# Designs tried in a protein design chat: VHH binders against Probable tRNA-dihydrouridine synthase (dus). Part 40

Target 1, 316 residues: Probable tRNA-dihydrouridine synthase (dus), of Aquifex aeolicus (o67533)
Amino acid sequence: MNFKKGEVILAPMASYTHSAFRRLCRRLGADRTYTELISAVGVLRNGIPMKLAYFTEEERPIHIQVFGSNPEEIAQASVVIAKELKPDFIDINFGCSVPKVLRNKAAGYMLQCPPLMGEVVKETVEALKPYGIPVSAKIRLGFEKDEVERIVEELQKAGVSLIAIHARTAKQGFSGKALWHRIKEAKKVASVPIIGSGDVKSWRDIERMFEETECDGVMVGRAALSNPWIFKEFKEKRDIEVGLKERMDFILEELSMMTEYMSREKACAEIKSQIVQILKGVPNSRELKTYIVHAENCKELVKRIEEAKERELLYA
Short names: E, the ipSAE of ESMFold2; O, the ipSAE of OpenDDE; V2, 0.75 times the mean of E and O plus 0.25 times the DockQ between their complexes.

## First folded at step 20 (VHH; framework vhh_8fcz_2)

Design bb4 (from aa2 with F108W; at its last look DockQ between E and O 0.84; V2 from the best seeds 0.00; counts 0 for: pae E 2.5 > 2)
Fold by OpenDDE, look of step 20:
Formats: sequence, structure tokens, C-alpha cells
Structure bb4 (fold): chain B 316 residues (1-316), chain A 121 residues (1-121)
Amino acid sequence: as target 1 above (316 residues)
Amino acid sequence: QVQLVESGGGLVQPGGSLRLSCAASGFTFSDAWMNWVRQPPGKGLEWVSGIDPSGGSTKYAKSVEGRFTIIRDNDKKMVYLQMTSLKTEDTAVYYCARDSPGYTQPLWDYEGQGTQVTVSS
């Protein structure tokens, strides 16, 4: 299996973990990447959404993440993806708790029925055999009640190869504290590698999660948005001070890379959310953030970002 | 508020035909991609068919392709599903569903209780 114990993984995050960002994180030391969640029905109805599914070799090993409610649909969509894009993994999303997704009885909603989750994985695994692509799953502890051991066991029986656990319930969303000890308990019943996730905010937290849970990998989400250098920090076991100039250079590089798979205008629109995130690590950057994100067009946006680089001393 | 009211379900023998109707209100119908979805007993929600706002493009699940036809009337704010050559596996509650506005992928909402279709000898 294409997984090594000790990996630090970039978590899938809707609207953020597109190809450019994944690549940059890989360059900074992320060991593995995931795409944003892709609708199985969407794939079957409209074809593969390449904005979401596009990836380069630099991003490997890569998991293309699929969500749905119907085992057959998910399996069929997975085959389409496997055949055309040949990712390292197909990942089934059982964790998204966005209301609109839940309304479709998909993703985190399915945590209410572990047997159905098993069916999804089983059918997908079977369908992907000809392609030699393993199936992973991203889960939470449960929908409302914590049933992580049961869920892990069900998925293993179904033939899952790797499980990422966000140590919260779906109902909890991102509120409260992630229960790391539940990852540890899940690990005890797991025969497949377990990736821990939730409330990883620093490279020290990564170390701590490995130590406390004995998980096989650690997935970093929101912390990577404001500090993508967290991966490098972990590898080097030190804090890395990243100034405004470096952060803006990161954004400019990301923007440039984004134009490889979308229009410049769309890229400029989408990168604004990342600018907001990456500036969270810069003290007193509120005004700067506002100034940059209110650019009226791409030209102005780039200009303002460049200006920000020149003003590094003002924010140091 | 958005409302989607399904009708036309019933009991039919294998090989039979049914026509489902969906009455839409509370939104700009002519701008919405409309769908039929179904939930078989003890199974998850399954997408059946979709039709673009203009009615010029239709999509079908493989399981129903060639047997089902989706049609819309924007003037009447209606969506129809003509079902032919019905099979026992078509037994489900059928729902009319609208693609959620603002989302780039097919997430849908539906209102109403759906309509029961039972195919049995």
C-alpha cells in the first residue's frame, strides 16, 4: 500500500485545497494531498469537474475525494475518475457536515448508518479492482453519537485501505474540542493505517498527536491555510518565522499556478479567500487584508499584493 | 417559500407505465435545473434524471436510461417523469428535486412528501 507511517497530510478543504495550494504544500513538506469533495452524482450527470479534480504529478500521492449517498452511484463515479485520472486513492467522504450536503443524505449523514458506509466502500473497492486503486475513507467519530470503533470495523470489513479520522462528531462540526483519545481507541481496533485529524494547530501538535494517539499519519487542515509552512516546521522541528513578503510571494505563486487550470479572473476571485487566511499569521494586517481583497480586478489585486510586499516593514 | 409537490405514483405491474408530475412554486422555476430522485426501501437516495432550465438537455441514470423520460413545462412550472417498462427495482418514493442555487455541484433540495411508486406483480 502506498502509505508510510509518520506522514503529515494536507487535509481536504472545500474552496482551498485546489491543485495550486496542494502543490505548494507538497513543496513545503506535506507528504500527501486530497482533493476537495466531489459529488458522485455530479460526475455521473455532468462529467468529472476538472476544476476540483485536476492535479499534477507533484501532488502525488493524491486522493480524489468523492461523496454521495448511494453505493452504486459512488462506485460508478469512482470508476469514471479512476479510469480517466488514475489517482493514488479514491477517498470516500463520510465527514462533511455542511447542511446542504447532509440534506442529500450524503457524507457525514451516512455516519448514522455504518452498514451503508460499508456497502459504499465494498462496492467501490470491488469496482476499482481492475484499476488497482485502493479506497480510503475520511470519517468523523459519528453523526451525533460517537461510534468510531464500530465505524472503523465496518469499513475494514468492507475493504478500506486507509482511514482518516476527524475527532469530532458531524453534529459538532468544528465546534468544541477534538477528542484525540478517541483516535487512540480507534487505532486499537484498526488493522489499516489511521490518520488523525482535528485541532492540529502547530508542528508541536503534530508531534503530540503521534505520541498520544499512536496514529499512523496526521492530517492538517485549517492551520495549513494560515501557515502552510507548518509542514516544513514539522520536518525541521522548529518554528519558522514567515514575514509578509514571503506570504505574499506564496500567494502570487499560488495565483500563477491557478491560472493553469482556470481563468485569471476566476483565480483572482478565489485567491482572495486564501489571502484572508494567510494574513492571519501577520500581526495588525486587518487593514491590509481589506485593502487587498477589495481590489476591483486582477490587475489591481496583483498590484496591491506587490505593494504589500514593499510594506513588510510596516507590519514587522 | 420553495415548494415541490409530487404526484402520479401508484401500484403498477412490471412492464407497466406511470407518469409522475411535480408542481413547483416559490422560486424562479425557469432558472433551475430540476431532477427526479428516488429512495428505495432500505436504500439511500438515488438520482434518477435531470433536466436543464431550458429543457434542452436531459440526463438519466444508467438504470433508467431508455425507459424514463424527463420533461418540463416552464410556463406551468411543472416537471414530469414518464416511466415505461417499469421493473420491481424501480419501487421507491420519488421526489422532485431542485439543484441548490449557488453551489457548483449537484446538491439539491426538495419539498414535499414525494410520491410512492410500487412495481409488483
Scores: ipSAE 0.804, ipTM 0.922, lowest interface PAE 0.6, mean pLDDT 95
Fold by ESMFold2, look of step 20:
Structure bb4 (fold): chain B 316 residues (1-316), chain A 121 residues (1-121)
Amino acid sequence: as target 1 above (316 residues)
Amino acid sequence: QVQLVESGGGLVQPGGSLRLSCAASGFTFSDAWMNWVRQPPGKGLEWVSGIDPSGGSTKYAKSVEGRFTIIRDNDKKMVYLQMTSLKTEDTAVYYCARDSPGYTQPLWDYEGQGTQVTVSS
C-alpha cells in the first residue's frame, strides 16, 4: 500500500484544490493530495469532468474523490475513472455536509446508515479489483450522533484501504470544535491507516494532532488556502513569514498552471477566490484585495497583481 | 415559486408498462436539464434518466436503459418517463428533478412529493 506514517496531506476542497493548487502544495511539502469531489452521476451521465479530474504525475500519490447517494452509481463511476486516469486511489466522500448535497441524500447524508457506507465501499472495491486500484474513504464522526467506531469497522470489513476522519458530525458542518479524542478512539479499532482532520490551523496543530490521536497522517484543509506554506512550516518546525511579493508570485504561478486545463478567462475568474484566501490575515490588505479582485478581465487582473507585488496599492 | 408535480404512479405487474408525468412551473423550463430520480424502499436516492434543455440528448442509468424513455415538452413544460418491461427492482418513489442552479455537477432540485411505483405479483 502506498502510505507512510507521518504524512501531512492536502484535503480535498471543492472549488479550490484543482491541479495547480495541488502541485504548488506538493512543492511546499504536502505528501499526498486529493482531487475536488466529483459526482458519480455526473460521470455516468456526462463523462469524466476533466477540469475536476485533471492531474499531473508530480501530484502522485493522488486520490480521485467521488461522491454520490447510491452504491452501484459510485462503483460504476469509479471504474470509469480508474480505467481512464489510473489514480493511486479512488476516494469516496462520506463527509461533505453542504446542504444541497445532504438534501440529495449523498456523501455526509449516508453517515446515518453505516451498513450502506459499507455496501458502497464493498461494491467499489470489488469493481476495482481488476484494475488494482485501492479504495479510500473520507468520513465524519457520524451524521448527528457520533458512531465513528462502528463506521470504521463497517468500512474495514468492506475492504477500505485508508480512512480520513474529520472529527465533527455532519450536522455540525464546521460549527463547534473538532473532537480529536474521537480520532484516537477510531484509531484503536482500525486495522488500516487513519488520517486525522478538523481544526488543524497551524503547523503546531499538526504536531499536536499526531501526539494526541496517534493517527497515521494529518490532513490540512482551509488553513492551507490562506497559508499553503503550512506544509513547509511543519517540515522545518518553524513559522515562516511570507510577504506580499511571494504570495502574489504563488498566485501568478497558480494562474499559469490553471491554463493547462481551463481557458485563461475561466482561470482568471476562478483565481479571485484564491486571491481572497491567500490575503486573509495579511495586515492592511483590504484595499489591495478590493483593487485586485475588481479587475474586469484577465489582462487587468494580472497587471494589478504585478503592480501590487512591487509596491503599495495605487489609486486607480 | 418553483414547483415540480409528479403523477402517473401506481401498482403494476412485472413486465407491465407505466407512464409518469411531471408538470413544471416557476422557472425557465427550456433552460433546464430535467431528470427522473427514484428512491427504492430502504435505499438512497438513485438517478434514473435525464434530458437536456433542447431534448437532443437523453441519458439513462444502466439499470433502465432500453426499457425507459424520457421525453420533454417545452411548450407544455412537461417531463415524462415512459416505463416498459417493469421489474420488481423498479419499485420506488419517483421524483422529477431539475439540475440544481449554480452547480456544475448534477445535484437535484426536486420539490414534489414524488409518485409511487410498485411492481409486484
Scores: ipSAE 0.518, ipTM 0.827, lowest interface PAE 2.5, mean pLDDT 91
ESMFold2 (binder alone), look of step 20: mean pLDDT 81; pTM 0.823

Design bb5 (from aa3 with F108Y; at its last look DockQ between E and O 0.76; V2 from the best seeds 0.71)
Fold by ESMFold2, look of step 20:
Structure bb5 (fold): chain B 316 residues (1-316), chain A 121 residues (1-121)
Amino acid sequence: as target 1 above (316 residues)
Amino acid sequence: QVQLVESGGGLVQPGGSLRLSCAASGFTFSDAWMNWVRQPPGKGLEWVSGIDPSGGSTKYAKSVEGRFTIIRDNDKKMVYLQMTSLKTEDTAVYYCARDSPGYTQPLYDFEGQGTQVTVSS
């Protein structure tokens, strides 16, 4: 599945973008999805972690995202995944700056050495040639210093097919503002599609990013957690008001899908973070949020979600 | 505090053997996956081998499978790497590392200075 200019993409977000959430966002208009990041060493030592790598055909085009510190390990793990799962892309995470990942000299740590990033991509591209699966990369502007043009040049020389850029450095984490003009500058030196990312909070921001940066696609992160309808809003060019009942129905459907690839108890534990996120769009929801997520088991969790729906119906 | 102390490295000719040792302290050793990770000259880290808490499951990088054996002794809180049929490509600093608790994918705690293995004629 080729990249189409103008796509709006669901960003990979650890603990959030599992199969169920990706499917629901696809149904709401997201054009492309990514798995959560998967450890290359984890694949080589333990096999493919199916909870993270599971996807359905509805989720295509799908990128399976890999991270690591070693070019040969990343390439080998990518081959294992490609042979068994045949994703549309293998994506390499060069952006994650979580302290433990950086201490393992992985992902965002490599932004300190663009030639090493190129080596990772080159080895992975070569290893995947027999399988016909292209390599994409998700990067930041640099580690501490912005070097995005140099990084783009190294990656495209190495054979990358698609680059997503979060317009912050690794050291910034999420502090400060995303510097969208740097995406525009990266696009000027790019010979491959560029996806822009960072501080896209509304469907109007999606339009603004296309306009300001001339990027080929826009990736939506955190805003999609509280408002998965952002994709539909962009397609229809209008705000969509989504009340408490519809948000809780989204959660119930997500929970049901999650049991296809994890135990019901794990799904109920994991969904609580998504419940917190989706309730951010509901005024005065702090008390309700606390009530729902403190449920002691799945049965109680579902009961409290249903009670929330009843609250909206009674006061409408 | 967590401590991992590597030893047993040295100079060996190709085809030779060495046994590396790692003394562990400061954590519940019998709960942890243990690993050997190496850093070849001028290169980044690469995973070599891992062993589960009980010692019942051992895993190896493709490059060392059949030549290296990871062993643990939970009573003595020791991890070993028995290396045979050594190649010049095995030249590296070797580190002992535990899987960090609280993660479902391997991420390592490194504590020691490592032990140098040099394979040359």
Scores: ipSAE 0.621, ipTM 0.872, lowest interface PAE 1.8, mean pLDDT 92
Fold by OpenDDE, look of step 20:
Structure bb5 (fold): chain B 316 residues (1-316), chain A 121 residues (1-121)
Amino acid sequence: as target 1 above (316 residues)
Amino acid sequence: QVQLVESGGGLVQPGGSLRLSCAASGFTFSDAWMNWVRQPPGKGLEWVSGIDPSGGSTKYAKSVEGRFTIIRDNDKKMVYLQMTSLKTEDTAVYYCARDSPGYTQPLYDFEGQGTQVTVSS
């Protein structure tokens, strides 16, 4: 298995962690990447959604993340993905808590039945054997009740190779405080590497999580959106002040890279959400954010971004 | 309010046939991709079949392909599932489900109680 203790991983985030962003984070020091969650049923019905699944060698090791509710469907979809794209891992999402997803009895909903989770993993592992692709899982502490030890044990029995734990329940969503000590407890019963996640907001938090939980890896989510340099900060063990110009350069590079796998118009539409995120790290940038994201077309958007670079002094 | 009411389930022997019906209301039926999904005992939801808004395109899970047929009547706002050569593994609660609008990946809207299909000798 290709996993090294001490890795700092970019978390999968819907609508954000597309190929361009993953690549840029890798360049900044992320050790591993995950795709956005991909519907197993979607794969079977419509084929692999390449907008979500597209990746480059630079992004490796990469986990293609799949979600569903039926073991056979997930396994079959995983095989399709494995055969065509040959990722480093197939990752099963057992953590998404979006209401619509839960209503479909998928992802975080599955946490209510660890045996079924095990069945999903088992069938997927077996199905992927001919391809030599290991299976990982991203979980929460439980659906409503914390039972992370039970879940970890069930997944291990099923043949999972790596587990990422978001230290919240599905019902909790993103509210409240992540319970890092539960990651520590999970680690005690784990024979596979454990990736900790939840409330990692700085490179110092990454260090603290390693120290407090003894996890094998740390996954960074939302903090990476506003500060993708967090990976570099961790590697260099220092704060890195990133100005407006550099942030806008990041966005322009991301936009350019996005056009490799989508239309410019679509890229321009999607990048706006990232602009909002990355500007959170810039003081007094609310007006600038509004100005940029209200661009009417790609040309105007790029122009406004370029203009922002020139006005760095106004926001410094 | 979206309503989907399933009917037609029952007990049947292996090799038998059943026809399920779904009555839809509360949304523009003719614009919706419709599905049948099922939940076997102790298992999660499994997609069975889907049909596009026009009825011109149908899709099936491998497990039911060649045995099941999905059809729709947009005038009556009905979806049907003709099941033939039923197997014990087809035992499940069957639900009629609409693809949720606005999602790029398949998610279902289903509000019905489902209809029980039991295949047993």
Scores: ipSAE 0.773, ipTM 0.909, lowest interface PAE 0.6, mean pLDDT 95
ESMFold2 (binder alone), look of step 20: mean pLDDT 81; pTM 0.819

Design bb6 (from aa5 with T32A F103L; at its last look DockQ between E and O 0.81; V2 from the best seeds 0.79)
Fold by OpenDDE, look of step 20:
Structure bb6 (fold): chain B 316 residues (1-316), chain A 121 residues (1-121)
Amino acid sequence: as target 1 above (316 residues)
Amino acid sequence: QVQLVESGGGLVQPGGSLRLSCAASGFTFSDAWMNWVRQPPGKGLEWVSGIDPSGGSTKYAKSVEGRFTIIRDNDKKMVYLQMTSLKTEDTAVYYCARDSPGLTQPIFDYEGQGTQVTVSS
């Protein structure tokens, strides 16, 4: 298994952690990446959604994340992905708490039935044997009731190789405080590496999570959107002040990379959400954000981003 | 209000046939990818079959391919599932479901109560 204790991982985030962003985070010091969650049924019905699944060697080790409700479907989809794309891991999503996904009895919904989770992992592991691709899982503490130890044990029994734990229940979503001590308890019963996640907002939080939970890796989500340099900060154990110019350069580079696997127009449309995130780290940038994201076309968008670079002093 | 009303289920012996029907309303039916999904007892939701808006393309789960046929009538806003060579493992509540609009991946909207299909000797 290709995992080293002490890794800091970029969390999968729908609509954000596409190939370009993953690459940039890797360059900044992220040790591992995950794709956005991919529907097993979608793969079987429509083929691999390459917009979501596309990755470069720079992004490795990479986990392609799959979600579903049926063990057979997930296993079959995983085989299709494994055969064609040869990722480092297939990751099963048991954590997404989006209502639309839950109503399909998928992802976080499955936390209600650890035996079924085990069945999914077992069948997937077995199906992937010919390809030599291990299976990981991303979980929460439970659906409504916290039973993370039971879940971890069930997944281990099924042959999972790595578990990422978001220290919230599915019902909590992103509300409330993540319970880091539950990660610690999960670690006690785990024979596989445990990645902790939830409420990691700074490089200091990363250190603190390692210390408090004794987890083997730390996954960074939302904090990486506004501050992708968090990985570098952790590696260097220092705060890094990133100005507007550097942030806009990041966006321009991301946009350029995105055009490798989508149209420029689509890239320009999608990058706006990232612009909103990355500007959260810039004081008094609300007006600038609004100005940039309301660009009517790609040309104007790029122009406004370039202009922003020159106005760094106004927002410093 | 989106409505999907399933019918046609019942008890049948292995090797038998059933035809399920779904009446759709409350959305632009002709623009929607329609599906049949099923939930076996104690199991999760399983995708069975799908048909594109035009009816020109059909997809099937491996478990039912060659045995089931999905058809749609856009004029009547109906979706059908002809099931043949039924097996005990086909026992489930069957739901008619549309792809959720605006999503890049198939997330199923199913509002009906479903129709029970029981295959037993």
Scores: ipSAE 0.886, ipTM 0.955, lowest interface PAE 0.5, mean pLDDT 95
Fold by ESMFold2, look of step 20:
Structure bb6 (fold): chain B 316 residues (1-316), chain A 121 residues (1-121)
Amino acid sequence: as target 1 above (316 residues)
Amino acid sequence: QVQLVESGGGLVQPGGSLRLSCAASGFTFSDAWMNWVRQPPGKGLEWVSGIDPSGGSTKYAKSVEGRFTIIRDNDKKMVYLQMTSLKTEDTAVYYCARDSPGLTQPIFDYEGQGTQVTVSS
């Protein structure tokens, strides 16, 4: 398979890891990217949601992530995606614990039944064999109780090629602490590569996770939203200070790329959440955040971003 | 509060027909995709059919296409599932569901008890 030990990966994050953001993170040193999670039923009812599934060649290796509650639906949707888009992997989301998803008995809900997780992977692996596309899984430690070793065993028996582990339970959501030692224990029973995830907040945390868990790759989630430069920081083994101008240039380039797969007005509406995230690294930014995101249209949004760049020249 | 009340299930012989009903309240019915989702014995949820807000677009899972028809009545806030040529594998609890508002992909809101359909000789 094309996974190389030592990779640092951009985690899938709903609403954030669309094509533009993935490309920019790749340019900053991310070794692998994942789409946002895509509903299997959505693919079957509505066709492939190209806003979510769109990717360019520079984003490879790319995992297109699917979620659902039904093994046959997930496998069927995966075939539709694989035939049309030919990703490097189809990834099954077993980790999302958002209440609406759990009420649909999907994704993180299935952590309550490891044999069902195995069934999903087995069906998808078999369905994808004619296309030569491997299946990966993104999991948590368990639903309420930590069962990560059992889950890893079920998935690898089912034919999974790669497992990413967020070291929290589904019930924790993002609360509590990620238990990295559980990733190490999962590695002990694994016969496939393990990517470690959870509470990776800095490039130093990336080093520490490799050392403590002996995982094969490290996945960066929320920290990449406020600091996409974390990948470059890890490559260069140093903190990189990024000022307001460079952060706004990142946003403008991201916005430009987004219009390749969505309308300009939709892109301008959606980029606002990323603007909030990227300004977290700017001191005293609350007034600036409010000013920029309250723009009434795309022209005004871009104007306010450009104004912010000029102000850094004068005051930073 | 959103309410969805399913009815019309029962015991039917293979090859038979049955019509399910869903009464909806507590939301703007004419704005929502409506769906039928089923849970076969001992298995997870399986999407069966969906109908867009206007009633102009209907969609079906491969396993039921050509046999089931989804219908909506926006004035009465009703969704129906006309089932024909029923098979043993259609045995399930059938739920009516709306697409959760504010999302670009179908994630369903369920509120009802469902209605049991049993197809057996």
Scores: ipSAE 0.666, ipTM 0.886, lowest interface PAE 1.5, mean pLDDT 92
ESMFold2 (binder alone), look of step 20: mean pLDDT 82; pTM 0.833

